# Designs tried in a protein design chat: VH-VL binders against NAD kinase (nadK). Part 240

Target 1, 268 residues: NAD kinase (nadK), of Syntrophomonas wolfei subsp. wolfei (q0aze0)
Amino acid sequence: MKIILVNNRFKENTEKKAQEIAGQLSALNVEVIIDNGLDEPYAGTVDFIMVLGGDGTMLRAARRYGQRAIPVLGVNMGTVGFLSNIEINELAEYLPLILREEYSLEARMMLEVAVFQQQSLLTRVFCLNELLLRSNSPRMLSFALEISGQKLEPYRGDGLIVSTTTGSTAYSLSAGGPIADPQLDAFIVTPVASHIINKRPLVVSPEREISLHLLEEREAIIGIDGQIKMDFGAENRVLIKRAPHPLLMVNLKAKPFFTSIDRSLQRQ
Below, E stands for the ipSAE of ESMFold2; O stands for the ipSAE of OpenDDE; V2 stands for 0.75 times the mean of E and O plus 0.25 times the DockQ between their complexes.

## First folded at step 17 (VH-VL)

Design OO14 (from LL3 with heavy chain L100M; framework fv_patritumab; at its last look DockQ between E and O 0.94; V2 from the best seeds 0.00; counts 0 for: pae E 2.01 > 2)
Fold by ESMFold2, look of step 17:
Structure OO14 (fold): chain C 268 residues (1-268), chain A 121 residues (1-121), chain B 113 residues (1-113)
Amino acid sequence: as target 1 above (268 residues)
Amino acid sequence: QVQLQQWGAGLLKPSETLSLTCAVYGGSFSGYYWSWIRQPPGKGLEWIGEIYHEGDTNYNPSLKSRVTISVETSKNQFSLKLSSVTAADTAVYYCAREGMKHWTPYGMDVWGRGTLVTVSS
Amino acid sequence: DIEMTQSPDSLAVSLGERATINCRSSQSVLYRSYNKNYLAWYQQNPGQPPKLLIYWASTRESGVPDRFSGSGSGTDFTLTISSLQAEDVAVYYCQQYYTTPRTFGQGTKVEIK
């Protein structure tokens, strides 16, 4: 059995815990790969991914490994968010179940984001929460949104968010989007400071394709999960689709979404 | 490791349609752009076009009116058709993969052996 | 279209000496967000398909000897063979993959002097 331990090298306690857990697993003849974000993602086959940290560390793990259809367990080491399942002090209790593969999986939709220079692919990025298009200057953006080839009236404002239902409690919420049940698959399209007063958030089928491009030359950026930043100009276009594979989140302990909304949001 | 095998008729008359097929072995077909490139004898390389595994195409504008690239995903194959050939289309034709690292293009990392196509005068 | 111009067309270099090939693009091939130039170098031996040597202008492909190096950014690029070996006699091409159509330089033939 081979496991990846993902931690954040800028949080000292996660490095120490990763080494401690790796030692415990090695004593049980489990191969352990530590991913602290410093090196390239591990390229070999693995059976399980354990994320030590908060939602931000889980977002990085999802981008690196989410398309491999490997079980991913979030282990909270601090602020309770939406993406961890167990606490670090509970890991020893649940470890036998992990090793015997006695757990359930919850699928979470991811976005596939393709950025183009004209018709030429520049890169693809996968994300769990959202894509943000925003101005990188004091001036507003003027941009076009297409949904499965249907051209909406032009947008004018600070930008636009395209999120998953998992991302509905992140930046989309701050911009006025709805809270969505993460068990639903959907895009949530939320304008940011729209100058057009009748532009409303949209909830869109996961089978649709979403396309964005600027209508005027402006300095803009594409943000991915609040962690990746890409310049975006008049020569660029971005396509957003449902990713081929959802993130497979391990469920060892019940975490009721609806009864914890206010508490979880206050801690983000 | 990933290999490309290509085949098709190597001798054509003017006005016929050139038809070549490239098959992908030892690796994934999905997630890549697949290209056709030609090289007239003693000359440089000319990109003909590319196709994504889902069917999206980009063609060299100089050839666009005559070229069709298609995929047969169930067979891990892609094909080139070039209509109304003339002697100027005599070349070695290569298929190639557009390489990807971390979902970012990095050049053509795998090439077929080439097929000489001669168009008689 | 982005035109790629190589210099020189032909180059004769003594064994063990440095060979330098220049490539210029008519437009920048730098994707600034990743700080990567979408520029590749290929080696083509007689009767063979091209072989990828360098990608992103300066990164060596696996199995390519250390004597091959690439440099430059934006529009001006250089392939250097630090100590020419007999097996390095070939035609070398630069190629941009920043936009379509993909375009190659006209090629540089490297020979032993």
Scores: ipSAE 0.644, ipTM 0.858, lowest interface PAE 2.0, mean pLDDT 90
Fold by OpenDDE, look of step 17:
Parts: sequence; structure tokens; C-alpha cells
Structure OO14 (fold): chain C 268 residues (1-268), chain A 121 residues (1-121), chain B 113 residues (1-113)
Amino acid sequence: as target 1 above (268 residues)
Amino acid sequence: QVQLQQWGAGLLKPSETLSLTCAVYGGSFSGYYWSWIRQPPGKGLEWIGEIYHEGDTNYNPSLKSRVTISVETSKNQFSLKLSSVTAADTAVYYCAREGMKHWTPYGMDVWGRGTLVTVSS
Amino acid sequence: DIEMTQSPDSLAVSLGERATINCRSSQSVLYRSYNKNYLAWYQQNPGQPPKLLIYWASTRESGVPDRFSGSGSGTDFTLTISSLQAEDVAVYYCQQYYTTPRTFGQGTKVEIK
């Protein structure tokens, strides 16, 4: 068995714990690779990914490895979030199950975000939570939103969020988006400070495609999961689709999503 | 290792339609843009167009009215049609893959061997 | 369209000497967000397809000898062969993949002096 331990290099405790766990796993004849984000994602075949930290670390791990259809376990290290399944102090208890592959998987839809220079692809990014289009100035943006070829009325506001249901409890929520069941696949399109008072979030089928481009010669930014920032101008277009592969999140412990929402949100 | 094999008629009369096919072996067809490039004898390279595995196409404006690129995903193949050919279309035609590094294009990393197409009356 | 212009059109260099090829784009091919220049260099031998040598202006493709190097940013780029070898006799092309249509330089023929 080969396992990647993903930790946060900016969190010393996660680094130390990663080394400790690596040692333990090695003693059990498990091959371990530690990914603290400094290097490129490991390109070789692996059987399991263990994420040590909070939601941010999980989001990074999802972007780096989510397309590879590898089980990903979130191990919380004292943070509050929605993406961890067990606590670090529970790892010893569940380690035998992990090694025997006695766990269930929960598929979480990811976004496929393609950024274009005119019609030329600049890059693609897969992300678990959301894409944010936001003004790079105090002025509102004017941009076009198209859903499955249907052109909506021009949008004017600070920005727009396209989120997965997983991401519904992230920035989309702060912007007034609905909380969605993580077991549901859908896009949530949440306006950010629209000049139209009655502009409401949209819940969109994952089978549809979402396109965004600016309607004026201004600079904006694209944010991915609150961690990646890209410039976005009049010459750019972004296309959002459902990622071809979901993130396979390991479920060792049943987590009551709806009963824990209030507690989780209050702690953030 | 990814390899591209291409085939098609190498001799055409004016006004006929050029038709070439490129097949991908040893790698994934999905996730890439696939391009056609041509090179007249003794001259430089001209990009004809590209197609994404999902069918989205981009064409060189200079050839757009005559070019059609299509994909057959089930066969890992993509094809080029160039209508109303003239002597000016005589060239070696290459299929190529636009390589991706972490989902970012970085150049044409895999090429077919090329197919000479001669247009002559 | 982004026009690519190479200089010189032909270059004769003695074995073991440095060969320098320049490429200029009519507009910047720098993607600032990634700090990557969407520029590639290709080597083409007679009767063969082009071979990718350098991508993102300065990164060598796997298997490419270290005597090949790319430099530059924005609109001005250079391919350097530090010590020309006999097998380096070929036509070299720069190419931008920042916008469509993809465009190539006119090519530079490198020969042994």
C-alpha cells in the first residue's frame, strides 16, 4: 500500500504529525509520501490520501489529486470545518480499517474551471468548493453569464460565485447562497452584491455549463477555493463544468451534516 | 508512450476535399486539444485548427471557411477536412497534441509523422 | 493574430560554437497570473515532424540536451545552443500558444560553418 500524507507546511504541528504518521505507517510496511505543497503533486500511483489539517488543506489536496480517483480522508487537527471525517486522535483507532480498505466512499462533485484567452485555453483547474469572479477595484463589474447557451441579462455587481454543493457552506454561504446537501450534485450560482436587489442565487443542474466574461475593459480576478488568484480581463472567458471525476472522500465515521451545521458555522 | 498515426489520400485534384485522420495510441484522448498543422514544401508551419476531445473546435481564420475538424472519441481519432483545395494547399499535414502540464498547455509535444498531400490537375 | 518573427533566417555556426536564434512576438505572450510565457521552440529535421525543445520560453522538454536553452519574456525570446553539435543542424521554429490561431515563426535554418 502507498499513501500520500498531505499537510500544511505553514502549520508546524501538521508537519510534525505527518512525519510521525509516516514513521508509523512505514513500520507497517506502508510506503508513504509526504506532500506539504512545496513540490509538484506526486505523479506515481497511490492507494490512499490522508489529509492532515483543516478544510483549506483538503481543498488543496482535492485540487492536486482529486482527478485521480483516489480515496481521500480528511483528518482534522483541531480546526473547525466540513471536510474532515475523523480527528487526529482517532487515527490510531481507524488505521486498521484504512489498511484493510474497510471504509465507504462519498463522491463529491468538483468544478472544472477553464480559463481562456479569447478562444485559447490558458489553464484548467479542478476545485472542490467554488470559483469567484470579483472586481479588482471598488467599482462594480459588468459581466455576462451564460448557462447552457442561454444568455442571462447582463450582471452588474461586485462579483459572482459558482459553487459546488460541498462549497455551499463556504464563501457562497457568506454571500447569501443556500446551504446544500453535500450528497446532491448541483451548481450554486450566488451573486455578490448585485445592484439588482432581487437577484437571487441559482441552483443549476450539474449537466449544464456556465460561462462568464466581462462586458467592459476592466480588470477583475478569479478566485479558486479562496486559495488561487488569477487575473481576469476583457479578453478572458471562463467556462465552468462539472469535473469528470468526483472527489472520493473516505467515510469512516458518519457525520450528521444537517444537525452539525449550526455548530460548525458558529465556530467559524 | 503516446503516438499519433495519421492517414489519408495524398493526391487530390483541384476543388476536391482533403480528408485526413489521426489516431491516438498509448495515451488518453480525453483532456487534450488535438491540432492539425501543415507545411508547404520548403516553407514554414501553419496551424490549421484544433479540436478538444469534447468536440469544441478552433480554426485558423485564414482557413475557417473550408476547414472542418471532427472527433471520434470511441476510436480515439480526430479528422481534418479541407474543401475546395488548390495547389496552394499542397503541403505535409501533421496532426499533433497540445500537451498539458498540470492542465496548462505547454506546446505540441506529440506529432504524427505527417502526410504529404499534393494538389495537382 | 500574434505575429511571430525570427531572426536570422539562416545561421551558420562552427562546431562547438554558440548558436543564437531570436524570436519576437507582435504582442506579449506572458500569462501574468502564472508568470508563464506561452512560447515554445521546436526543432525540425528534414523529412520529420517538428520536435518540441523548449516550452514556457525556458523549460526544456524531457530528453532535450542541456546545451539547448530558452530565455526571454513578453515579446522577445531567444533560443541558444551553447555548443553546436552536428546533430543540431535543423530548422528551428518558435511558436506562441497564448492565443488562437497558433502562430509560428518563419523558421531559422541552422547549419555548420
Scores: ipSAE 0.914, ipTM 0.966, lowest interface PAE 0.5, mean pLDDT 94
ESMFold2 (binder alone), look of step 17: mean pLDDT 93; pTM 0.957

Design OO16 (from LL3 with heavy chain K101T H102K; framework fv_patritumab; at its last look DockQ between E and O 0.92; V2 from the best seeds 0.00; counts 0 for: pae E 2.9 > 2)
Fold by OpenDDE, look of step 17:
Structure OO16 (fold): chain C 268 residues (1-268), chain A 121 residues (1-121), chain B 113 residues (1-113)
Amino acid sequence: as target 1 above (268 residues)
Amino acid sequence: QVQLQQWGAGLLKPSETLSLTCAVYGGSFSGYYWSWIRQPPGKGLEWIGEIYHEGDTNYNPSLKSRVTISVETSKNQFSLKLSSVTAADTAVYYCAREGLTKWTPYGMDVWGRGTLVTVSS
Amino acid sequence: DIEMTQSPDSLAVSLGERATINCRSSQSVLYRSYNKNYLAWYQQNPGQPPKLLIYWASTRESGVPDRFSGSGSGTDFTLTISSLQAEDVAVYYCQQYYTTPRTFGQGTKVEIK
């Protein structure tokens, strides 16, 4: 068995723990790769990914490895979030199950974000939570939203969020988006400070495609999961689709989403 | 290792339609843009167009009215049709893959061997 | 369209000497967000398809000898062969992949002096 330990290089406690766990796994004849985000993602085949930290670390891990159909376990290390399944102090208890592959998987839809220079692809990014289009100035943006070829009325405001249901409890929530069942596949399109009062969040089928472009010669930015930033101008277009592969999140311990959501949100 | 094999008629008369096919072996067809490029004898390279594995196409404006690129995903193949050919369309035609690094294009990293298409009356 | 212009059209260099090819784009091919120039260099031998040598203006493709190097940013780029070898006799092309249509330079023929 080969396992990747994903930790946060900026948090020493996660690094230390990663080394400790690596030692334990090695003693059990498990090959371990530690990914602290400094280097390129490990390109070799692996059987399991263990994410040590919080939601941010999970988001990074999802972007780095989510398309490889590898089970990903979130191990919380004292943070509040929605993406961890067990606590670090529970790892010893569940380790035998992990090694025996006695766990369930929950498929979480990811976004496929394609950014274009005119009609030329600049890059693609897969993400677990959301894409944010935001003004890079105090001025409001005017942008076009198209869903499956249907052109909506132009948006004017600070920006727009396209989120997965997983991401519904992230930035989309702060912007007034609905909380969605993470077991549901859907896009959530949430306006950010729209000048139109009646602009409401949209819940969109994952089978549809979402396109955004600016209607004015203004500078904007695209944010991915709050961790990646890209410039976005009038010459750019973004296309959002359901990623071809979901993130396979390991479920060792049942977490009742709706009964615990209030607690989680209050603590954030 | 990814390889491209291409085939089609190499001799055409004016006004006929050029038809070439490129097949992808040893790698994924999905996720890539696939291009056609041509090179007249003794001249430089001209990009004809591209197709994404899902069927989205981009064409060179200079050829757009005559070019059709299509994909057959089930066969890992994509094709070029160029209508109303003239002597000016005589060239070696290449299929190529636009490579990706971290899902970002970085150039044509895999090429077919090329197919000489001669247009003569 | 972004026009690509190479200079010189032809270059004769002695074996073991440096060969320098320049490429200019009519507009910047720098993607600032990534700080990457969407510029590639190709080598083409007679009767063969082009071969990717350099991408992102300065990154060597796998298997490309160290004597090949790319430099530049924005609109001005250079391909350098530090020590010309006999097998380096070919036509070299620069290409932008920043926008569509993809465009190539007119090519530079490198010969042995």
Scores: ipSAE 0.881, ipTM 0.944, lowest interface PAE 0.6, mean pLDDT 94
Fold by ESMFold2, look of step 17:
Structure OO16 (fold): chain C 268 residues (1-268), chain A 121 residues (1-121), chain B 113 residues (1-113)
Amino acid sequence: as target 1 above (268 residues)
Amino acid sequence: QVQLQQWGAGLLKPSETLSLTCAVYGGSFSGYYWSWIRQPPGKGLEWIGEIYHEGDTNYNPSLKSRVTISVETSKNQFSLKLSSVTAADTAVYYCAREGLTKWTPYGMDVWGRGTLVTVSS
Amino acid sequence: DIEMTQSPDSLAVSLGERATINCRSSQSVLYRSYNKNYLAWYQQNPGQPPKLLIYWASTRESGVPDRFSGSGSGTDFTLTISSLQAEDVAVYYCQQYYTTPRTFGQGTKVEIK
């Protein structure tokens, strides 16, 4: 059995704990690859991914490994979030179940984001929470939203969020979007500080294609999961689709979404 | 290792339609753009166009009115049609893959061997 | 369209000597967000298809000898063959993939002097 341990090297207790866990797993004949963010993602075949940290570390793991259809377990290291399943002090208790593959999986929709220079692909990126289009200057943006070729009336404001249901409790919520059940597949399109009074958040079928481009020369940014930034200008277009594979999140301990919403939000 | 094999008729009369096919072996067809490029004898390379595995196309504006690139996903093949040919269309025609690493393009990393198409006068 | 211009059109170099080919684009091919130039160099031997040598202006493709190197950024690029070998006699093309249409330089023929 081969496992990737994903950690955040900038959290001292996380790095030491990852080495400790790797040693314990090796003693159980488990091959361990540590991904602390410094090196390229491990390219070989693995059976399981264990994320040691909070939602931010899980977001990085999802972008790196989410399209490989490998089980991913979130292990909380101190900050309770939406993406952890067990606490670090519970890992020894659940480890036999992990090794025997006795757990369920929850599928979480991801976004595929493609950025173009006119019609030429510049990059493709995956995300678990959201894409943010925002102004990179004091001036508002004027931009076009198309949904499966249907051009909506122009937007004007600070930007726009295109979120998964998992991302509904992240930036989309702060911008006025709904909290969505993460087991639903949908896009949530949330305007950011719109100066157009009738631009409400939209909930959109995951089968749609969403396209964005600027209508005026402005400096803008595309943000991915709050962790990746890409310059975005008048010559660019971004296309957003449901990613080919969902993130497969491991469920070892019952963590009901609806009864835990307020507690999880208070800790973020 | 991904390989491209191409075929089609090599001798045409003016006004006919050039038709070439490229088949992809030993690798994934999905997730890539697939290109056609031509090279007149003794001259440089001219990009004709590309197609995404889902069917989206981009064409060289100089040829756009005469070019159709299509895909047959069940066979891992893509094809070029160039209508109303003249002697100026005499060239070696190549198919190629637009390379992608870490989800970022890096040029044409795999090429077919080329097919000489001659348009008689 | 981004026009690609190579210099020189033809180059004669003694075996073991350095060959230098310049490529200039009419517009920048730098994707600023990644700090990567979407520029490739190809080698074409007689009777063969082009072969990718260099991508992102300076990254060597797998299997390409280390005597080949690329440099430059934005609009000005250079391919260098540090010690010319007999098998390096070919035509060399630069190509941008930053935008459509994809465009190639006119080619530089490298010969042994």
Scores: ipSAE 0.512, ipTM 0.809, lowest interface PAE 2.9, mean pLDDT 90
ESMFold2 (binder alone), look of step 17: mean pLDDT 93; pTM 0.956

Design OO17 (from LL4 with heavy chain S56E; framework fv_patritumab; at its last look DockQ between E and O 0.93; V2 from the best seeds 0.83)
Fold by ESMFold2, look of step 17:
Structure OO17 (fold): chain C 268 residues (1-268), chain A 121 residues (1-121), chain B 113 residues (1-113)
Amino acid sequence: as target 1 above (268 residues)
Amino acid sequence: QVQLQQWGAGLLKPSETLSLTCAVYGGSFSGYYWSWIRQPPGKGLEWIGEIYHEGETNYNPSLKSRVTISVETSKNQFSLKLSSVTAADTAVYYCAREGLKHWTPYGMDVWGRGTLVTVSS
Amino acid sequence: DIEMTQSPDSLAVSLGERATINCRSSQSVLYRSYNKNYLAWYQQNPGQPPKLLIYWASTRESGVPDRFSGSGSGTDFTLTISSLQAEDVAVYYCQQYYTTPRTFGQGTKVEIK
């Protein structure tokens, strides 16, 4: 059995704990690869991914490994969030179940984001929470949103968020979007400081394709999960689709979404 | 590893339509752009166009009025049609893949062997 | 369209000597967000398809000998063969993949002097 331990090397307690867990697993004849964010993603065959840290570390793991259809377990290391399943002090209790593969999986929709220079692909990025289009200057953006070829009336404001239901409790919520049940598959399209009164948040079928481009030359950026930043100008276009594979989140311990939501939001 | 096999008629008369097919073996068809490139004898390379596995196309403006690239996803194949050929269209025609590393383009990493198409004068 | 211009058109170099090929694009091919130039170099032997040598201007493709190197950024690029060998006699092309249409340089024929 081969496991990747994902941590953040700049969070010292996660680095030390990852070494301890790797030692425990090695003693049980489990091969362990540590991904602390410094090196390229491990390219070889892997059976399980364990994420040590908070939602930010899970977001990086999802971008790196989410399209490989490998079970991913979130292990909280202090600050409670929405993407962990167990606490670090519970890991010893659950480790036998992990090794026997006695757990279920919850699929979480991801976004596939393709950025173009005119008609030429520049890159693709996958994300778990959201894409943000925003102004990179004091001036507002004027931009076009198309949903499956249907052109909406132009947007004007600070930007736009396209999130998954998992991302509904992140930036989309702060911008006025709804909280969504992460078991649903949908896009949530949330304007950021729109000057157009009838531009309300939209909940959109995951089968749709969402396209964005600027209607005038302005400095803008595309943000991915609040962690990746890409310049975006009038010659660029972005296409957003449901990613081919969801993130497969391991469920070892019931974590009631609705009864915990107020507490989780207040801690963020 | 990924291999491209191409075929089609190699001798044409003026005004006929050139038709070539490229089949993809040993790898994924999905997620890539697939290109046609030609090379007249003793001359350089000219990109004709590309197609995404879902059917979106980009064509060289110099050829756009005469070129059609299509995809047959169920067969992992894509095809080139070039209408109204003249002697100037005599060339070796290659199919190629636009390669990706970490989901980012890095050039044409796989090429077919080429098909010589001669247009009589 | 981004025009790609190579110099020289042909180059004769003694075995073991350094060969240098220049490529200039009419517009930048640098994707600044990734700090990567969308420029490739290909080698083509007679009767064979082109073979990818260098991508992102300076990264060597797997299996390409260390004597091949690429450099430059934006609009000016160089392919260097540090010590020419007999099997390096070929035509070399630069190519941009930053925008469509994809465009190639006119080619540089490298020969043994």
Scores: ipSAE 0.695, ipTM 0.872, lowest interface PAE 1.6, mean pLDDT 91
Fold by OpenDDE, look of step 17:
Structure OO17 (fold): chain C 268 residues (1-268), chain A 121 residues (1-121), chain B 113 residues (1-113)
Amino acid sequence: as target 1 above (268 residues)
Amino acid sequence: QVQLQQWGAGLLKPSETLSLTCAVYGGSFSGYYWSWIRQPPGKGLEWIGEIYHEGETNYNPSLKSRVTISVETSKNQFSLKLSSVTAADTAVYYCAREGLKHWTPYGMDVWGRGTLVTVSS
Amino acid sequence: DIEMTQSPDSLAVSLGERATINCRSSQSVLYRSYNKNYLAWYQQNPGQPPKLLIYWASTRESGVPDRFSGSGSGTDFTLTISSLQAEDVAVYYCQQYYTTPRTFGQGTKVEIK
């Protein structure tokens, strides 16, 4: 068995724990790769990914490895979030199950975000939570939203969020988006401070495609999961689709999503 | 290792339609843009167009009116049609893959061997 | 369209000497967000397809000898062969992949002096 440990290099405790766990796993004849984000994602085949930290670390891990259809376990290290399954102090208890591959998987839809220069692809990014289009100035943006070829009325506001159901409890929520069942696949399109008062969030089928472009010669930014920032101008277009592969989140411990929402949100 | 094999008629009469096919082996067809490039004898390279595995196409404006690129995903193949050929279309035609590094294009990293197409009356 | 212009058209260099090829784009091919220039260099031998040498202006493709290097940013780029070898005799092309249509330089023929 080969396992990647993903930790946060900016949190020393996660680094130390990763090394400790690596040692333990090595003693059990498990090959371990530690990914603290300094290097490129490990390109070799692996059987399991263990994420040590909070939601942010999980999001990074998802972007780095989510397309590879590898089981990913979130191990919380004292933070509040929605993406961890077990606590670090529970790892010893569940480690035998992990090694025997006695766990269930929960598929979480990811976004495929393609950014274009005119018609030329600049890059693609897969993300677990959301894409944010936001003004780079105090002025409102004017941008076009198209869903499956249907052109909506121009948006005017600070920006727009396209989120997965997983991401519904992230920035989309802060912007007034609905909380979605993580077991549901859907896009959530949430306006950010829209000039139109009655502009409501949209719940969109994952089978549809969403495109955005600016309607004015201004600079904006694209944010991915609150961690990646890209410039976005009038000559750019973004296309959002359901990622071809979901993130396979390991479920060792059942977590009651709906009963824990209030507690989790209050603690954030 | 990814390899491209291409085939098609190498001799055409003026006004006929050039038809070439490129097949992808040893790698994923999905996720990439696939291009056609041509090179007249003793001259430089001209990008004809590209197609995404889902069927989205981009063409060189200079050839757009005559070019059609299509894809057959089930066979890992994509094809080029160039209508109303003239002597000016005589060239070696290459299929190529636009490679990705971390899902970011970085150039044409895999090429077919090329197919000489001669247009002669 | 972004026009690519190479200089010189042909270059004769002695074995072991440095060969320098320049490429200019009519527009910047720098993607600022990634700080990457969407520029590639290709080597083409007679009767063969082009071979990718350098991408993102300065990164060598796998298997490319260290004597090949790319530099530049924005609109001005350079391919350098630090010590020309006999097998380096070829035509070299720069190419932008920042916008469509993809465009190539006219090519530079490198020969042994």
Scores: ipSAE 0.911, ipTM 0.964, lowest interface PAE 0.5, mean pLDDT 94
ESMFold2 (binder alone), look of step 17: mean pLDDT 94; pTM 0.958

